# Miniprotein binders against a8xhq1, part 2

Target 1, 158 residues: a8xhq1
Amino acid sequence: MVQIWQMEPYPCGDPRLPHHLFPPKKITPDELSKRTGTLYWKLDTLDQVALAKRLTTLKLEHNFKKEDIFTLDAETTANFDDKIEELFEESSVPFEQARMIIEGSAYYDVEDKNGQWVRIFCEYGDLILIPSNTCFRFTTTPKNFVKMRRFYKEEEGN

## First folded at step 11 (miniprotein)

Design X3
Fold by OpenDDE base, look of step 11:
Structure X3 (fold): chain B 158 residues (1-158), chain A 87 residues (1-87)
Amino acid sequence: as target 1 above (158 residues)
Amino acid sequence: SKTYRIEIRIEFDSPLEALEKAELFMIKLVELARKHGLTIRVEIRTTENGKIEYRFEIEGVSEEVAREIAELIREYFPDAKVTIRKE
């Protein structure tokens, strides 16, 4: 099941912890889209033919022309601590970001129009699309491992 | 240990079905990447003749995995242009 929630306003400690409100304020994919513009899909990975069709459609609709596999692993990634610190810094880019988790898990945080952060728990089969010029940040879960397909447009680079 | 870099170029007349086949091929490569820790980059472009070209670059490929990739290529795109270089 999809797990999206509003983050606590002043999170302290390890960014890799959930940082729920108490009680948790769960967010639906539809509400996520309304609040942040971010799109979320839970893809059916068991039907690879259907998956191929879905991803092909995605690429065509959004004109994605490049792709790479991104791995963040505390056991193998050089300067892991520095990288996760960098990735958790709030940023905004002038292009859409499409990401599909293929192994492990991670958090994508996106800021809504009211300055509230919404956290998306991403795991295998999850596809997210973050609109251009959206404030976002990224971190692994405490397991410190995630692998994803990253999709790009031709002029955006990696 | 010895590893290789594999470059695969595939050209289509751009039917949707062909693109979906390319994506299915990528899905198979992703499975190998998860299993063996491969680095993969893909580029899609339109040729001057209006065809679609897929270019795959795969790094960190062992000899054993190279054979698996070769089998996938033969199965999905036997006419693909393949270049293998030792890293």
Scores: ipSAE 0.836, ipTM 0.926, lowest interface PAE 0.4, mean pLDDT 93
Fold by ESMFold2, look of step 11:
Structure X3 (fold): chain B 158 residues (1-158), chain A 87 residues (1-87)
Amino acid sequence: as target 1 above (158 residues)
Amino acid sequence: SKTYRIEIRIEFDSPLEALEKAELFMIKLVELARKHGLTIRVEIRTTENGKIEYRFEIEGVSEEVAREIAELIREYFPDAKVTIRKE
């Protein structure tokens, strides 16, 4: 089961640590959607025909026209520490975006309507869709490695 | 080491089956990217004739991997327009 949790209100230290409450407060994908609008799926990457059909539907429903493969790897990425710091800055964009993890793991944090942050532990086969104008931020786990497909609409890609 | 940049353009009418075939092709490219550490970008647009065009840009491709990509293209889209440049 995907792990999604309420973040502690005043996180400090390394963003790549879990930063959950004590005790942890896990939430379901349904609660994630109700609080933030963010959608989550676990995709069957072993059935490539079914995956292709699923992703085609996603792209048509959301009008995604651009895609890349994005890799962060502490061993090979130039200026990894600076890039991780930059990616953890709070951001929002006026369009929805989707991310599919194809290797490694990462945290996506999304802010709900009350200003509270929810952390999604994303790993192989996970797909998330972040709505327009939702504040989000990104980091790896302490394994410092993730590879993902990023999906964008025509007028945005960075 | 000798590496190449490959641009692939595929164009088709937009029936659902063709879109799904293009996505399956992309999934196969993604598996090569995982195995060989490739950089891939894709843009999808509607052409002036109302067809759908996918443009793939793949960087850092070795000669061996370029042959694998070429065979994948022949399997899925033998009429694709392919540009290969030494980097």
Scores: ipSAE 0.761, ipTM 0.893, lowest interface PAE 0.6, mean pLDDT 89
Fold by ESMFold2, fold request of step 12:
Structure X3 (fold): chain B 158 residues (1-158), chain A 87 residues (1-87)
Amino acid sequence: as target 1 above (158 residues)
Amino acid sequence: SKTYRIEIRIEFDSPLEALEKAELFMIKLVELARKHGLTIRVEIRTTENGKIEYRFEIEGVSEEVAREIAELIREYFPDAKVTIRKE
């Protein structure tokens, strides 16, 4: 099961650490959806034909017309530390965002309607869809590596 | 080390089977990108004829990886328009 947890209210130090409550409070994908509108799927990467059908349906349902491969890697990404700081700034965009992890891991934080933050531990095969106008933050784990497919509507990715 | 940028354009009517085939092709390209560190971008548009066009742009491609990509193109879309440029 995907790991999703309630974040501590004032996370200090390195954003790439877990920052859960004490004790940790895990939430389910259903709770994530009800609190934030964010959707989660674990895709079967071992069955490539089924994966292709699922992603085709996703693209048709959401009119995704652009896609890229996004990589963050402390070993190869220029100005990695600056980029990690930038990506962790709270952001909100007027479009939905779909992300599929294809290698490594990352955290996506999303704010619920009560101003509380939940952290999604995204790993290989995880697909998330963050609704438009939802506050979010992004970082890697301490392994400092993630590769993902990002899906966009025609106007979003420029 | 010499690297190339490869642009692949495919065009088809919009039947679900063709869209799924294009996605399976993308999944195979993603495997190469994981193995070789490639950058891939994809744009999908409707042409003036009402057909669907996929444009794949792949960067950081070595000569040997270019051969692997060529094999995938022959398998999936042998009629694709392919442009290769150094850098």
Scores: ipSAE 0.790, ipTM 0.904, lowest interface PAE 0.5, mean pLDDT 90
Fold by OpenDDE base, fold request of step 12:
Structure X3 (fold): chain B 158 residues (1-158), chain A 87 residues (1-87)
Amino acid sequence: as target 1 above (158 residues)
Amino acid sequence: SKTYRIEIRIEFDSPLEALEKAELFMIKLVELARKHGLTIRVEIRTTENGKIEYRFEIEGVSEEVAREIAELIREYFPDAKVTIRKE
């Protein structure tokens, strides 16, 4: 099941903790799109043929021409703590960000039109598309491990 | 422990079925990447003749994994251009 929620207004401590409201305010993918423009899909990874068709369509519709695999792992990634700190700093980029989680899990936080942060729990099979010029930040879960496919347009790069 | 970098270049006409086949090939490579900790980069280009070209770059490949990749290439794109270099 998809897990998206509004973050607490003044989160403190470890960014890798959920930091939801009490009680939690869950957000649907449709509401996520309305509030932030961010799109979310849970892909069927069991049917690889269907998955290939879906990803092919995605690449054609958004004109993705490049791809890489990005890995964050506390056990193997050099300067992991520094990278996590850097990635959790609020940022905005002038291009779309398409990400598919292929192993592990992570959080993508996106800021809505009202300045409120929405957290998206991303795990295997999840695909997100963050629009250009959207304020966002990223962190792993306490498990400190995530692997993802990152898609880019021809003139874009991370 | 010796590792290699493998470069794969495939070229085909642009019908949807061919694109989907290339994507399925990528999905198989992703499975290997998860299992063996590979790094993969892909570029898709249109050639001067209007064909689609896929370029795969795979790093951290052991001899054992190289054989698995070779098998996938033979199955999906036997005419692919393959270059192997020692890291």
Scores: ipSAE 0.858, ipTM 0.934, lowest interface PAE 0.4, mean pLDDT 93
Fold by ESMFold2, fold request of step 12:
Structure X3 (fold): chain B 158 residues (1-158), chain A 87 residues (1-87)
Amino acid sequence: as target 1 above (158 residues)
Amino acid sequence: SKTYRIEIRIEFDSPLEALEKAELFMIKLVELARKHGLTIRVEIRTTENGKIEYRFEIEGVSEEVAREIAELIREYFPDAKVTIRKE
């Protein structure tokens, strides 16, 4: 089961640490969806035909027309520390976003309607869809490595 | 070391099977990207004639990986339009 948890209200220190409440409060995918509208799937990457059918349906349902592969790796990414700091800044966009983890791991934080943040621990085979106009943040885990497929309806930055 | 940029254009009518085949092709390219650190972008458009066009753009491709990509193209879309450029 995917790990999702309520974040502490004023996280201090390295964003790549868990930053859960004390004691930890785990969230189900249904609770994530009800609080933030964010959807989660665990895809079967071992059955490539089924995966292809699933992703085709996703692209048709959401009219995704663009895609890229995004890599963040402390060993190969230029200015990794600055890049991590930049990516953790709160952001929102006027369109929905889908991300599928194809290697490594990352955290996606999503703000709910009450201003509370939840953290999604994303790893191989996880797919999330963040609704339009939802505040989010991104970082790696302490492993400092993630590859993902990113899906868009329009050009990045539009 | 030499690297190449490969553009692949695939055009077809819009039956679901063709779309799924294009996605399976992309999944195979993703395997190569994981193994060899490739950068891939994809755009899907409807042409003036109502056909579906996929455009794959792949960067950072070594000569050996280019041969692997060519093999995949021959297997999945032998009629694809392929452009290869030195970077």
Scores: ipSAE 0.796, ipTM 0.907, lowest interface PAE 0.5, mean pLDDT 89
Fold by OpenDDE base, fold request of step 12:
Structure X3 (fold): chain B 158 residues (1-158), chain A 87 residues (1-87)
Amino acid sequence: as target 1 above (158 residues)
Amino acid sequence: SKTYRIEIRIEFDSPLEALEKAELFMIKLVELARKHGLTIRVEIRTTENGKIEYRFEIEGVSEEVAREIAELIREYFPDAKVTIRKE
């Protein structure tokens, strides 16, 4: 199931912890889109033919022409701690970000128009599209492992 | 252990079915990547004659995985241009 929530206003401690409100304020994919423009899909990974069709459509609609697999693994990634720290720093890019989790899990935090952070728990089969010029940050879960497909347009570098 | 870099180039006309086939091939490669820790880069281009070209670059491929990839190529795109280099 989809797991999206509003983050606590003043999170402290390990960024890899959920940091949701108590009680949790769940956000629907529709509300996520409304608040941040971010699109979220849970893809059917069991039906590979259907998945292929879905991803083909995605690439055509968004004109994705490049792709790579990105891996963060505390056991194998060089300078993992530094990379995690860097990725959790708020950033904004002038292009759309399309990511599909293929293994492990991670959090994408997206800032809404009111400056509130929304956290998206991403796991296998999740596809996220973050609009250009959107403030975002990223971290793994405490498991410290995620692998994803990253989709790019031709004008974008890997 | 000995690992290889594999480059796969496929070219086809651009009907939707062909694109979906290429994507299915990628999905199969992703499965291998999850299992064996492969690095994959893909670039899609349109050729001068209007065909679609897919270029796959796969790194960290063991001999065993190379055989699996070869089987996938034979199954999906037997006419693919394949280059294998030792890393």
Scores: ipSAE 0.857, ipTM 0.934, lowest interface PAE 0.4, mean pLDDT 93

## First folded at step 13 (miniprotein)

Design AA8
Fold by OpenDDE base, look of step 15:
Structure AA8 (fold): chain B 158 residues (1-158), chain A 87 residues (1-87)
Amino acid sequence: as target 1 above (158 residues)
Amino acid sequence: SKTYRIEIRIEFDSPLEALEKAELFMIKLVELARKHGITIRVEMRTTENGKIEYRFEIEGVSEEVAREIAELIREYFPDAKVTIRKE
């Protein structure tokens, strides 16, 4: 089940905690798209042929020509705490970002048109596409482990 | 432990089926990456002749995983150019 919610306005403490409103204000993928432009898909990983077709289409439509696997693991990643802190700093990039979670879980926060943060819980099989010039931030869950496919355009030089 | 770096280059005339096959191959590699501490980088580019080239770079590959990757290569792209180097 997809888990997207509006974040509390002034979160404090550990960024890896949910930080939802009370009661929680759940957001649908359609509402996510309307508010932030961010797209979310729950991919069927059991049908690998269909998955291949879907990802191929994605790459062609968005001209993704590079890819890597990114791993963030408290047990193996050097300077994990510093990296988490860095990734949670608000950022904006002039290119769209496509990410597919292949193991573990993480949060992507995106800012909507009204300056409100929306948090997306991402786990295995989830694909997100964050539009260019969107304010975003990233963190793991308290499990401190995520592995993802990151898709890039050639111009990004990664 | 001793690990290997594997480079795989595949060229094709950009048929959709070929691209999908390459993606399916990547999906299989991702499965290995979930199980093993390997890193994968992929780049797709258009050659001078208008063909599409896929380049896979896999690092941190154990001997056991290397055998599995070799089997995948033989299954999906037996004509691929493969280079294996010891790390």
Scores: ipSAE 0.848, ipTM 0.928, lowest interface PAE 0.4, mean pLDDT 93
Fold by ESMFold2, look of step 15:
Structure AA8 (fold): chain B 158 residues (1-158), chain A 87 residues (1-87)
Amino acid sequence: as target 1 above (158 residues)
Amino acid sequence: SKTYRIEIRIEFDSPLEALEKAELFMIKLVELARKHGITIRVEMRTTENGKIEYRFEIEGVSEEVAREIAELIREYFPDAKVTIRKE
């Protein structure tokens, strides 16, 4: 079960905490896409042939030509705290972004059309696609570890 | 410690099954990246002749992991062009 929730209006303190409302206001993937255009899938990583077919289709549909593996790990990443602060700065880019979690977990926050923020709890097997010109933020959970595949178009991945 | 940088170049026509095989090869490399501290970057392009070229760049590779990668190459793309450089 995917966990997506409305963020509290003025999140203070450690970004890696849930920062949901009390009680939490959960959002479905359909609501996420209607509010932000962001798409979410849970991929079955146990069937590697099926996974390969699914990712090949994704790359063809979106013209993704480049990828890398990105790791954030409090135990091994130099200047981890500075990196987390940098990645949580509100950003937008003029191209779509796809990320697949291959180990650990992370939060992606996306802003909707009304300036409200939604937090997506991304863990192993989750794939998200954030549209161009969407404001987003990124952080880990308190477990301080995530490894993910990042997909880029040929010209926009630079 | 002693680590290597490995570049793998493969080229094929654009049939879907070849693209899926390249992705399955990448999934196997991802398993190694989960177990070891290696870094992977991949670029794919269409050549002027309409063929697909993949370039894999793998960094932080120990001698043991390099042997595992060599076995994967032999299994999936035995005709790949492979360059190994000591870091």
Scores: ipSAE 0.789, ipTM 0.904, lowest interface PAE 0.5, mean pLDDT 89

## First folded at step 15 (miniprotein)

Design BB3
Fold by ESMFold2, look of step 15:
Structure BB3 (fold): chain B 158 residues (1-158), chain A 87 residues (1-87)
Amino acid sequence: as target 1 above (158 residues)
Amino acid sequence: SKTYRIEIRIEFDSPLEALEKAELFMIKLVELARKHGITITVEMTTTENGKIEYRFEIEGVSEEVAREIAELIREYFPDAKVTIRKE
């Protein structure tokens, strides 16, 4: 069950806290897509044949030619605090980004056309696709741990 | 304490079933990455003769994990071109 929520208008303190409204305003995947263009899927990681078919289709449809395994872990990642701070800087890139969570959890924040931020709680089996030229931010939860598959088009290497 | 870098190159024609098999192989490698401290990068290219080539680079591989990877290669792509280097 995916959790997506509208962020409070003036979040302060640790970015890794939820920062939802009171009461929380949950967002559906359809609303996420309508507001930001961001797509979400919960993939069935237990049926590996079906997963392979689904990811093969994704790669062909989006012409993804590269991927890596990316890990952030406060226990093992060198300069973790600096890296988390850097990753939370608001960014926009001229290409789409696909990320699949394979362990742990993270937040992806995406800005809509009205300047409001939506937070996606990404955990095991979640796949998101953020469109080109969309403002986004990234952080972990307070558990400070995530592993993910990152999918790229050719020119996104270094 | 010794770790290895493993490069795996596989080539095949472009039928959908071959691409899905390569993805299933990657899913098995991802399971190893969840259990162990290895890192993986993958590049897919089209060769000069029109075949699809996947190039896997796996880093931080212990001797134990290298044996698991070798078994996986034998199961999925026994004709893969494999290069192993000490780090």
Scores: ipSAE 0.812, ipTM 0.908, lowest interface PAE 0.5, mean pLDDT 89
Fold by OpenDDE base, look of step 15:
Structure BB3 (fold): chain B 158 residues (1-158), chain A 87 residues (1-87)
Amino acid sequence: as target 1 above (158 residues)
Amino acid sequence: SKTYRIEIRIEFDSPLEALEKAELFMIKLVELARKHGITITVEMTTTENGKIEYRFEIEGVSEEVAREIAELIREYFPDAKVTIRKE
């Protein structure tokens, strides 16, 4: 199930909590794209041939030339608390970011045109593409575990 | 425990099917990465002669996982250039 929602305007406390409005305001992938430019796909991981075709097309269309596996795990990652704190700091980059969750779960927050934060719950099989120069931030869920494929263009560093 | 670093280099004449096959191979490696504490980096480059080269670098590979990767290589890319080093 796709889980995207508008965040509360002034979230306090643990950023790993949902921090949705009350009542929750759910956002569709289409609305996400309209508001933030961010693209979201739920990939069919059971059909590996189709998955391979889809990812190949993605890489070709966006000229992704590099890839790595990124892991955050409170049990094994050194300085985990510091890392998640850093990743939750608002940032923007001059390149697009493509991420596919392969294990665990995490949140990607993106800021829309009106300065409202939209949170994307990402889990296994989810692929997101954040446009260049988009304000974003990242955190794990309270489970403190996520593993993802990160795609890069050749000119970009890991 | 002893771990290994595996480098896999594969060249293609730019057929889409070959690229998809490489991606399928990556998907298989990702399955291993989900189960094991291995790291994977991939780089695709265009050679001077216009070919596409895929380079896979896998680290933290146990002997057991190395055997599995070897089987995948034999299945998908038996002509790949493979280098294995002890970490």
Scores: ipSAE 0.840, ipTM 0.925, lowest interface PAE 0.4, mean pLDDT 93

